# VHH binders against o75319: the designs that were tried, part 22

Target 1, 181 residues: o75319
Amino acid sequence: GNHIPERWKDYLPVGQRMPGTRFIAFKVPLQKSFEKKLAPEECFSPLDLFNKIREQNEELGLIIDLTYTQRYYKPEDLPETVPYLKIFTVGHQVPDDETIFKFKHAVNGFLKENKDNDKLIGVHCTHGLNRTGYLICRYLIDVEGVRPDDAIELFNRCRGHCLERQNYIEDLQNGPIRKNW
Key: E = the ipSAE of ESMFold2; O = the ipSAE of OpenDDE; V2 = 0.75 times the mean of E and O plus 0.25 times the DockQ between their complexes.

## First folded at step 15 (VHH; framework vhh_4orz_3)

Design g2 (at its last look DockQ between E and O 0.83; V2 from the best seeds 0.00; counts 0 for: pae E 2.7 > 2)
Fold by OpenDDE, look of step 15:
Structure g2 (fold): chain B 181 residues (1-181), chain A 120 residues (1-120)
Amino acid sequence: as target 1 above (181 residues)
Amino acid sequence: EVQLVESGGGLVQAGGSLRLFCAASGFTFSDYDMAWLRQAPGKRREWVALIWSGGDTDYADSVKDRFTISRDNAKNTVSLQMNSLKPEDTAIYFCAVYWDSDYGWSFDHWGQGTQVTVSS
């Protein structure tokens, strides 16, 4: 479809690599059918994503799509060289343990298989902020042992936008560590 | 104008089955995610099943393995097969267009819904 997600235009298309990690967050790229609803400067396609990543002198090694939809773009819109993983993630609630585990497992698998390069794990939801930020921070906290406030601050700074949902923030700051298996 | 028209509801005994239908018009149906919602008396509207534009599906825990959502893009219809019905499934069922959002569930429905009553 061509209905632009609410507030999608308000967010930076692509964040910066999170120092000390392989993560980079971005808002959902939109396939060509959405372009007629956008000004040229507002367009952000899968191709644009890769161009912007290159402009940062980075390379994507994996894309994790957390959107709870299949309408924004197709995996076929991505280069064949970059694997695509879909983890359907509801946007208004803290991800469940299964979702968290899936994310952790994917990240750990990628890191294990990509020790010989510096390719990035691109993570996005619709806005590349709340769901994306939660899961990245959850990983940093649970797996890397990062202090919750440090993880959140790092993500916010690199994404260029701050996590907005209090339930996510609260869970990250005060919630229990989730299982890594 | 977007229109969604639900049908197929009725009275059924516990353990029985119903199939709901939704006819959609006024938009490019195949490009959108569709959902079934339900609202029981005195309760909040809740999502029941979702079928994405790509064809994958998801279900509320309360209906998982009992309900099946499907779509026919050629006919602009979405269906809900409901098996092993329980009294707690009694509600008005609505067809909705779903929008992914970081902020919460976003559903739009334009029909009057269809009443499903499951007797014990």
Scores: ipSAE 0.658, ipTM 0.855, lowest interface PAE 0.8, mean pLDDT 94
Fold by ESMFold2, look of step 15:
Structure g2 (fold): chain B 181 residues (1-181), chain A 120 residues (1-120)
Amino acid sequence: as target 1 above (181 residues)
Amino acid sequence: EVQLVESGGGLVQAGGSLRLFCAASGFTFSDYDMAWLRQAPGKRREWVALIWSGGDTDYADSVKDRFTISRDNAKNTVSLQMNSLKPEDTAIYFCAVYWDSDYGWSFDHWGQGTQVTVSS
């Protein structure tokens, strides 16, 4: 069977919409082949993701997958009506400027095209926490002018788990504002 | 038993080309991300090329535009086409499974590797 990611079971599947933004964060959904190693209540499939979003009275308009892998599910497992964007993001280093630019470009493009609806941008990495939190906060800081500590607090509260990686936190708090957006 | 068996190494002149092969067995090959690593004498092992299970690729800067990684899921093989070889490419080359990790680069390799030697 497929390898369940380390500590994946320990995280809430889906966070809450971040107020004042179009973001919602979640952990990576796992395709059916992973379910043989999971209890029913531990399962979180692509279908489960959409059911949980609907339960919150929300709708996804874009999924940004930040994992540096293609093992967990295929884009074909998602409804064809929801655009999917893969941004391969290395999981232990502060994302480089090219990755940050790709993320900002995707978010800005979504906001422009979706002015007339209230659909959300779903963002995930493996746990929906460190890479996900970093890039969402980087966007809020660089593009929307949010103070670093306010962006981090908002993400942590809405995700339901705190950012863990100190190098990411330090870069958000003290690193340069990125000008490539 | 999981196995990765490298082949295709040899001695080649600078500027030449070589193609490496990796035969995989003991796991569902199409579900895994694969990589080529290399280790030159006295140096740390480094990755040179990645190919994800969905077919997308990435390369270390030192080999970009010279090396091409590919996979054949029907034959359970990974290949590395190496062009415009330089003496700096001299190393033992290893086929590996790549794991996305929050804690660092993570590779598993089981083979003895294949030696590539590039002479001036």
Scores: ipSAE 0.606, ipTM 0.838, lowest interface PAE 1.4, mean pLDDT 92
ESMFold2 (binder alone), look of step 15: mean pLDDT 81; pTM 0.812
ESMFold2, look of step 16: ipSAE 0.385; ipTM 0.720
ESMFold2 (binder alone), look of step 16: mean pLDDT 81; pTM 0.812
OpenDDE, look of step 16: ipSAE 0.614; ipTM 0.846

Design g3 (at its last look DockQ between E and O 0.43; V2 from the best seeds 0.00; counts 0 for: pae E 3.2 > 2, grease 25.4 > 24.2)
Fold by OpenDDE, look of step 15:
Structure g3 (fold): chain B 181 residues (1-181), chain A 120 residues (1-120)
Amino acid sequence: as target 1 above (181 residues)
Amino acid sequence: EVQLVESGGGLVQAGGSLRLFCAASGFTFSDYDMAWLRQAPGKRREWVALIWSGGDTDYADSVKDRFTISRDNAKNTVSLQMNSLKPEDTAIYFCATYWDSDFGWDFDYWGQGTQVTVSS
């Protein structure tokens, strides 16, 4: 049957909007087939995601899915009004320049098209932490000119969990700026 | 108990082809993402190809357009068609189950592997 990702239960389902940005990070919502392996209070479905966002008085305008799988939920599980973008991102390793570019391009496109609203860019991987945090921080650093430590601190604070992978942190702090294609 | 049994390896000349097979048991195969990994002597194990439960595929850059991963859920098998083989493809090839995660290993289970040797 469906496997609950390791440590998935340990992370807050949804973070907070990152002040000064349109980003919000969350862990992967799980489709209904996973619910039989979860206690009711542990369940976090696509529907639950939107409910939790609403509880924060926010609205999602885009979901960027960074998971390297297709089994957790389907785009069809999301409201039709919210665009869904898949960027297959391998875990554990620093995303390559192409992945970074794809992410930046998606974010910039969204911001350009959504200047008239305050909808959020929801970003998630499996845990909504390392891959998610890296790419968000990479964007803030490369595009917005944010100091690496400030970006990391902001993400960690808003996500409610800290980036854990040292290679990601090291790349953010000391790695080169990634150029746009 | 999860079991993965690889087969199909052998000696082949550069430019040749091989087809690897993996027989899976002990889990609901159709729910799992499956991968082929390889490990050359003195090198780290690296992923080669991935096929998701939905049937989509991805490949390492080094094997892209040469290798093709496929699965048969009815038979609980995953295969790797390897064309245009190069000496640098020489390695032990493993079939593995894949789980996406920020933590731990992406590949939880793999078999004993099958040796692929590509001669010049």
Scores: ipSAE 0.544, ipTM 0.814, lowest interface PAE 0.9, mean pLDDT 93
Fold by ESMFold2, look of step 15:
Parts: C-alpha cells; structure tokens; sequence
Structure g3 (fold): chain B 181 residues (1-181), chain A 120 residues (1-120)
C-alpha cells in the first residue's frame, strides 16, 4: 500500500506566512487512505491544512504542488475556491530552468490577479522543505532581488525547519544568475 | 499479493509498431503511479515512461514522441504504444509502480517483463 513518506512525521505540518511575501509553506497533506497508518494527532489532511491556515488568520488563494507524484491526495479534495497547480519537480537535484520558469510564471500570475486581496500562495513538496524552499528562495532572489542569505534565513525561520540539501543552498548562494521571463 | 503481468512483446521490423499491456492486481490500482522500464542485454534497467494516478505522463528523451503510455483504471491496465521502433529499443520491458523520493525515482513492484525485439 500507501506508505507514509519517510521522515514526513518529523516535520511541522504548516509553517508561518513569510513576512513581506505572499508565501506559506507546508508538507504534503495526505488523503484519507493514508490515515490507517497514522495516529489521530499525526494526521494532516487537506481539510486540516485549511483549518490550520484559518487559525493563523490567513487564507489560501493558490496551492502549488511540487511533488513528483499524484499518490498523496487528489485536487478534488481541495475546496473549489482554491486554484491548484501541479509542477512536477524531481527531488534531490536543483530544479531545471523550465521548472523554475513555471514556478515564477505561476507566482507572478497569482500576484497580478490577487493584488486587491491578501490571500497566500501555499507551496509544498513532500516535506515542504527542500524543493519548496529552493523554489520560493529562487523566486525571491531572482524576481524580488532578495539577497540569497536573507531569502534562506526567512524561509527557514517561517517554515520552522532549515533547508537541508547543500546542492540547493550552494546553487542559491553561488549559482548562475537566471534570467526571468 | 501484488502482481504485474506484461504482455504484447514480440519481433518487429525497424520502423514498425508494437503495443504492450500490463495487467495489475493485488492493490488499489487507481491510487498508484505507474511506469514502463526496459533493460537491454548487458545494460542497466532504465525508465521509459511514467503515468501518474491522475493521468499526467512523462517520457525519457530517447522515446519521446514515439511512445505513448496510457492507463485504464476500470480494467487495471497500463499500456505502452511504441511507434517508429528502432533496433536500440530491443529490450525486456517491465511494468512497475512508481514512488516519489528525494533521489528522484523509486519503483516498488515490477513484473517479469515482456521481450521486444526490433530487427533492422
């Protein structure tokens, strides 16, 4: 069957809104079929995600799913009023330029359509950390002009866990400048 | 128990077409991501095509635009339509289940395979 992803239980379900941005990061929510292997307090469903966001007095306006699988939940498990975007992102390696472009395009499209509200972009991979942190930081660096160290520190603080993969950190800090658009 | 049974392999001339089938049992098929892998004589096993539970697909560069993966959740089958076959496509083809990992690709289960031979 459906295995709980390795180390998934070790990560906070949802981070905090990143100040000065429209981003919030979280680990992948798991559909009901996974709950057989979880204690009630370990569950983190699509509904639980929305409840936790509301507890922070925030509202999601877009979910960007970076996982390289469709086994964790179905988009139909999300409220109809929240757009869902899948960007298949291979783990452990620095995302390629096409993936980075798709992410930048999606974020910029959201910001244009939502300039008159304060809704958040929710971003997740499996653990809501490495792929998620990389792409959020890549956006902040390339599009918003944030210094790499500042982007990484902001993400780590708001996620509640530090980026772990050195190849991602090195690419953010010292990698090539990537053209936008 | 989980079973994946491949069929539809055979001998075909270069430029020809072949369709492979995979029958799945022992698990909730509609919840699984599926793949076709292949292994040529003396070479390592490599992935060929992916189809996710939601129906999206991806392909290795070497087969893109020539191969088409599809699934039928009502029949618990995955198929691989192989067009414009080349001698380099000669291999044993395996149906497999796929899982997301930090190392890129993981495959949980696979069948015994079906032989595809492409002659020049």
Amino acid sequence: as target 1 above (181 residues)
Amino acid sequence: EVQLVESGGGLVQAGGSLRLFCAASGFTFSDYDMAWLRQAPGKRREWVALIWSGGDTDYADSVKDRFTISRDNAKNTVSLQMNSLKPEDTAIYFCATYWDSDFGWDFDYWGQGTQVTVSS
Scores: ipSAE 0.298, ipTM 0.657, lowest interface PAE 3.2, mean pLDDT 89
ESMFold2 (binder alone), look of step 15: mean pLDDT 82; pTM 0.822

Design g4 (at its last look DockQ between E and O 0.06; V2 from the best seeds 0.00; counts 0 for: pae E 8.7 > 2, placed apart)
Fold by OpenDDE, look of step 15:
Structure g4 (fold): chain B 181 residues (1-181), chain A 120 residues (1-120)
Amino acid sequence: as target 1 above (181 residues)
Amino acid sequence: EVQLVESGGGLVQAGGSLRLFCAASGFTFSDYDMAWLRQAPGKRREWVALIWSEGDTDYADSVKDRFTISRDNAKNTVSLQMNSLKPEDTAIYFCAVYWDSDFGWSFDSWGQGTQVTVSS
């Protein structure tokens, strides 16, 4: 379908690399079928994603797609050289331990296999904000030992938008460390 | 005009089965994710099952292994097979179009729903 997600246009297409990490967050790119519903300057395709990443003098090494749908773009729309991982993540609740584990496992695997380069882990949900920010921050907090407020601030600054869901923020700030298995 | 018309509800005893149907029109059905929602008296509407445009499915924990959502793109229909029904499944069931959102569940429902009543 070609229905543009609500509020999708309001968010920056791509954030900045999070200093000290390999993470970069972005909103969901939309396949060609959505373009007829967008002004040219509003378009953000998978191709546009990679162009914007290059403009930052970065390179994607992995894309983690957290959207709870498959309709926005296809893995086939991505370069074959960049692996794609889907982690279906519901947008109305804090991700469960399994989801968190999957994300951590994917990130750790990537880092282990990509020690010899500086390629980025691109993470997105629909807006590249709440789900994306939560899981990135959860990783930084649980695995890297980053102070919750520092993780949140770092993400917000780099994404160019602040986490909006209070349940996510509250869980990050005051919730327990999640299991890594 | 977008239309979703639910049917198939009724009265059934605990342990029984029902099959709900939803007929969709007014949009390219095959391109969209579809869902069943339900609302019990005095309770919030909750999602029950989701079927993505590509055919994968997901279920609320409360109905897993008992309910099965399916779709027929040729007929523009989505169905919900409900087995091992419980009294707590009593609700009005709605068919909805699902939109993924970072801000929560986003469903569009235009139908009147179909009443499902499970007696103990």
Scores: ipSAE 0.659, ipTM 0.853, lowest interface PAE 0.8, mean pLDDT 94
Fold by ESMFold2, look of step 15:
Structure g4 (fold): chain B 181 residues (1-181), chain A 120 residues (1-120)
Amino acid sequence: as target 1 above (181 residues)
Amino acid sequence: EVQLVESGGGLVQAGGSLRLFCAASGFTFSDYDMAWLRQAPGKRREWVALIWSEGDTDYADSVKDRFTISRDNAKNTVSLQMNSLKPEDTAIYFCAVYWDSDFGWSFDSWGQGTQVTVSS
């Protein structure tokens, strides 16, 4: 079904650009069919996403969708000029090494192809928090050498909500660094 | 580690009913979307029914209105009530966790499945 995801209304639609990075996080936008179950002020569509990004004087150059469903919106609902990548991640478990590698590869490819602009990588899962925060922080830790607690603090502050799942937080703080091999 | 164990299969006559069970362990069951898949002899494994963590359900057209998927978060089980069974429902049935793949929906299963055979 088209049920509104539980607690989806409790999260800010879009965060702020994470300073010193090309990341911005947001919750999943919901296509028009969900709007009959939402008050006007609760709506957050694919169009609303792009309007909110524009209001921050930013531009998306890639959307990475971490959900494992297409129930919420279709890639066709996005501007044709914005690349869309789905990286299938199972919720509630720490992503495996293959998933982490796919994310790192996508980010590194984007940064290479977009070195002459300042476009952002938009990352979302259902709520734009736990899976999203984990993979962004994992990238910052493993690839950029950021301290785990600093990565988590930066994400939490810019998303506007703290990471909630303890298994993710503990893996970021105490788990192995994932090398590219 | 994750475990899914299917049970409840058996031999039943056409028009009959059967209820399958899947016992889950090694993960927080109530947070995951679950599914039943089936594989008939010589065929590829195919999706049958899906139940979201929030309780919504979805069904393949071939079983709609005959099969009902349900979950019991207190017992960490997924069930499939199968009514008005037909010989073409004969297959090994597998319990799975749902997730997205490169080309749409994807499913992870760990069990050996449970055989359903519909005679006549």
Scores: ipSAE 0.012, ipTM 0.216, lowest interface PAE 8.7, mean pLDDT 85
ESMFold2 (binder alone), look of step 15: mean pLDDT 82; pTM 0.824

Design g5 (at its last look DockQ between E and O 0.60; V2 from the best seeds 0.00; counts 0 for: pae E 3.7 > 2)
Fold by ESMFold2, look of step 15:
Structure g5 (fold): chain B 181 residues (1-181), chain A 120 residues (1-120)
Amino acid sequence: as target 1 above (181 residues)
Amino acid sequence: EVQLVESGGGLVQAGGSLRLFCAASGFTFSDYDMAWLRQAPGKRREWVALIWSGGDTDYADSVKDRFTISRDNAKNTVSLQMNSLKPEDTAIYFCAVYWDTDFGWSFDHWGQGTQVTVSS
């Protein structure tokens, strides 16, 4: 086995804040033990994540980790003051209703508790693209009433990479609206 | 050298129980997510149970509530308790290191497996 996730180096570390939302997407940060296999310019640690967010004049208020593993970094590698939530999300099928509801609940709770600031919700899976893009778009469609194609376009532009999994795209465009309760 | 050695298989009647064991060596076991897989004759290898380094677990629908995966980091072992066995559970069972990918789950460092045969 390969300690560096396949194709992980091919993706931009952090996207841009999605305008009109509280979301920013990024690929999984890798804890210090992975750095022996990376050139300095390829490193993207939990610390690097926060530095890159600060460089964008933004601040994280929640990290939602969608990976289906505990290998890449530990929550203790994050500042104690930034809430961390793991939502185990299967990477090859459209997330089930329970997973979608957990994501919506977390986002709605964050927005309620953070109505008096402008902190962002950071969302990542392994590459910060397919699972991440699906759940962000599902939220925007179901909760915010955004048109599916507009949600997908916004995510793709701000992430800097297009959603790749066709079954996710099809479900967002033509699948059922999921209930928010 | 990374090694995974499965044991505990055998012949059992339907409704019976078995416990499988996997001994791991050659890597820092406590840092790895582990899995049990199975392969029946003529079928694709499928995962049946996962256990993360932090101890959380997940199961395939076909074995949920009947199988229990556990790990002992002090002994570098992962176990699979199999209850209420059915003839369709007949397979060679393998333990593996588990990796999350955008392209599906990846499993690595397979042992030779242990045969489980469930008679009717």
Scores: ipSAE 0.257, ipTM 0.624, lowest interface PAE 3.7, mean pLDDT 89
Fold by OpenDDE, look of step 15:
Structure g5 (fold): chain B 181 residues (1-181), chain A 120 residues (1-120)
Amino acid sequence: as target 1 above (181 residues)
Amino acid sequence: EVQLVESGGGLVQAGGSLRLFCAASGFTFSDYDMAWLRQAPGKRREWVALIWSGGDTDYADSVKDRFTISRDNAKNTVSLQMNSLKPEDTAIYFCAVYWDTDFGWSFDHWGQGTQVTVSS
């Protein structure tokens, strides 16, 4: 379909690399069929994503797609050289332990296999904000031992937008560490 | 104009089965994710099942392995086969278009829903 997600235009297409990490967050790129609903300057395709990453002198090594749909773009729209991982993540609730585990496992696997480079883990949901920010922060908190408020602040600053969902923020700040199995 | 019309509800005994139908019009049906929602008296509306435009499905834990969502893009219909029905499944069932967003509820329905009542 070509219906533009609500508020999608309001968010920066791509954030900045999070210092001290391999994470970069962005909003969902939209396949060509959506372009007729957008002004040229509003368009953000998979190709545009990679161009913007290059403009930051970075390179994507993995894309983790957290959207709970498959309609925005196809993995085939991405370069073959960049692996794509889908983790279906519901947008209106805190990700469950299984989702968190899947994300952690994927990140850890990537880091293990990519010690010899500086390629980034690109993470996105629809807006690249709440689900994306939660899981990145959850990883930083649970795995890297980062203080919750520091993780949140770092993500917000680098994404250029602040986490908006209070349940996510609350869970990050006060919730338990999640199991890694 | 987008329209969703639910049907197929009724009274059934516990352990019984029902099949709900939703007829969609006013949009390119095949391009969109469709869902069934339900709302019991005094309770919040909850999602029950989702079928993506690609045909993959997902279910709420409460209905998993009992309910099956399907779609017919040629007929612009989405269906919900409900087996092993329980009294707690009693609710008004709604057909909805699903929009994946970061901002809470992302379902739109345009029908009046169909009542499902499961007696003990």
Scores: ipSAE 0.688, ipTM 0.867, lowest interface PAE 0.7, mean pLDDT 94
ESMFold2 (binder alone), look of step 15: mean pLDDT 81; pTM 0.812

## First folded at step 16 (VHH; framework vhh_4orz_3)

Design i1 (at its last look DockQ between E and O 0.80; V2 from the best seeds 0.00; counts 0 for: pae E 3.2 > 2)
Fold by OpenDDE, look of step 16:
Structure i1 (fold): chain B 181 residues (1-181), chain A 120 residues (1-120)
Amino acid sequence: as target 1 above (181 residues)
Amino acid sequence: EVQLVESGGGLVQAGGSLRLFCAASGFTFSDYDMAWLRQAPGKRREWVALIWSGGDTDYADSVKDRFTISRDNAKNTVSLQMNSLKPEDTAIYFCAKYWDSDYGWSFDHWGQGTQVTVSS
């Protein structure tokens, strides 16, 4: 089987919907090939993701995958009704303007096309925390005008884990606003 | 035991081409991302090219449009086609397993490498 990502087991599989937004963050689901290295209760597959979302009485309308890999699961493992978007995002580095723009564009496009429903934008990296949190917060700050500390607090609370990377936090708090176009 | 064996290096003139090969064993090759790294004398090891398990590729800016990474899952091999070689491409080239990390680039299980020397 495949190597389990470091510290992957330490994080809650799925967060909560962020109030006032369409965002929900989760750690990367792992395809079947990883299961032999996991206890049953540790398993978190694409199927498990959707089950957990359903348990929250929510529905995913888009999945944004920020991992810088393709080995965790296949888009084919997802329901055909849920679009999948890959934005390759290198870990530990503050995303560049292009990456930020791609994310914002995807979110805005989704919101425009999904005004008639309440489906969620599922965002994940490996742990669904740092890269995920940064880009979600960046969007809230730059596009929605949310105060940086409020965005970070909201994300942390809903994800059930706090952003860990100081460079991400610093950039969110004190960095420049990125262009939305 | 994971093994990666690089080959195909040699001496080539600037503007020339080489093709490197890596033979992998000891793991389910098709499930893993693979990369080429290189280390020049007195310099840090640097990432050169990456091919994901899904088949997509990425390249360092310094080799983009000149190098092409590919894989053959049936043969458990990774290749690096290097065109338009420059003296600054001179280095030992390593094949490595890659995995995504919140801490940045993560590579392991590279072999002894293969020497590439580009003369001016």
Scores: ipSAE 0.574, ipTM 0.830, lowest interface PAE 0.9, mean pLDDT 94
Fold by ESMFold2, look of step 16:
Order: C-alpha cells, then sequence, then structure tokens
Structure i1 (fold): chain B 181 residues (1-181), chain A 120 residues (1-120)
C-alpha cells in the first residue's frame, strides 16, 4: 500500500526505446497515495510515465505489467486509449514456460495490430529490470533470433541499468531456446 | 494498530468442508495483497493461498482446486473455503499481509490463527 518498493528510488523511471524493436522498459509507476513518502523529484506516477514517453517523441500502444501484485496503481489510471495487460510473473525465479508464452503471444498480437504505426510496448515489473529484461530478451532471442549477449547488451543500454540477477542472465545465455508454439 | 483475527476453525472429518474468516483492521485493507498460511505441528509455516488487492488469486499445489480464497473489501475480510479436507490439512491457519519482492515473498502482520483438525 503506502510502502515504497525496496530500492525503487535507485532506478531511472523510464528507459529509452530499444532500437530496432517496439520495446521500452520502465519501473512501476506509483499512484498518488505513495507520493506522501516521496520527494517531488522522486515521484513517478502513471501520468509522469506518459509525459516522459511523450518527451522522447514516442507513444505507448500497450503496457505489459509483470508485477506479482496489484498494489501500485490501478489500470483505470491510464489513458483510455492505451491497452493494459497484466501477466503475473514470479520475480525471483526464471519465468515459467506459460508466462513466457503469454508474453510472446501478447507482443506478437500487438505487432500484428500495430503494423501501420510506430507505437511502443511498455514493459515493467517492480524495478523495470530483472523480470522485464528477462522477458524482453527472451522474446528477442526466441522470436527474433537475436544473440543472447546482443539482446542483453541492448536492454541494459536502453534501460540505463544492467540486469542484476545471475539466474536470469545465465538462462538467457546458456539456457534452452523456448518454443514459440 | 494492525489486527488480523482468524475464525471458523474446528474439527472436521476427512472429505468435509470448512470456511475460515479473517477480519482485518488498523490499515487500508483494500490496498493490500493478502494470504492464508498454515503451520502443522513441528512443521514450518507455509502459504496456501494468495489474493491480490485487485481480486486475482493463486494457490499452492497441495490445495489447488480444493481451496478458494476470497475477499470482501467492504467488510475488510478474507475468507478461505476449504473443501475435500484431508488429514494433512490439519494445522493452525493464519491470515497475513503478503508482499511480492525480487528477493522472494514475505508475509507480515500475522493473526493469532485458527485451528483446523481433520480426522481420518
Amino acid sequence: as target 1 above (181 residues)
Amino acid sequence: EVQLVESGGGLVQAGGSLRLFCAASGFTFSDYDMAWLRQAPGKRREWVALIWSGGDTDYADSVKDRFTISRDNAKNTVSLQMNSLKPEDTAIYFCAKYWDSDYGWSFDHWGQGTQVTVSS
């Protein structure tokens, strides 16, 4: 509820569009009730998210929320024209195959429906780093054939923070390619 | 002061049903994810069911399809419907606040618990 997620202040709010993809990553926006515990410069609300995306001359067409909680903001706080998808993703283990498939399905569906525009898929977990980076990289590796180290490097550079969890990194680099069925 | 008060426990025969209740006070209940945990004698406490503030749910494999967690934000209550009870479900059941994190899940602000005993 009122408790700021641990280490949330340590992360840049929004990354940059990942070149050659439709992805942008960010940390979880926090609804207004969290702001009493934040300095003004620390605030990052759903409105702030959209303002920062506009400042990059981009537009969101989908938000994928990977958090394993519903505490941080309400989907109804988002603009009416931006679809929202919750994929409950356990945050301390490599996501299971069903979760990976749901993510791939959502991204592929978005790309098909948005082939004639350049809107972005915004992806976040709590910090916009580990779960977010893993699933984006898994998509790039399995669906688009990107080399693991290239996917990780691209994500880290555009997010502005490096993936932290070694089990995720090792699975991306050395683990099995997941089927896209 | 945060308070969680469990009720509805008792003695039941195997195959029976029971509904547990948790009354919450001292915090904005609708803002929090909630859980039911249990602890059998001599065993460590384990989670059995989660319900998020938005109403979605998850279950431990051992109780999936037999237990149903629900919440009533107007009454500040969490309930656990327990069907097809087995002797291994015998435990003290606790209501807790649930927190997701990158470091694992945590549960805090425990109630005093309610005993469920399932006879064979």
Scores: ipSAE 0.333, ipTM 0.688, lowest interface PAE 3.2, mean pLDDT 90
ESMFold2 (binder alone), look of step 16: mean pLDDT 81; pTM 0.816

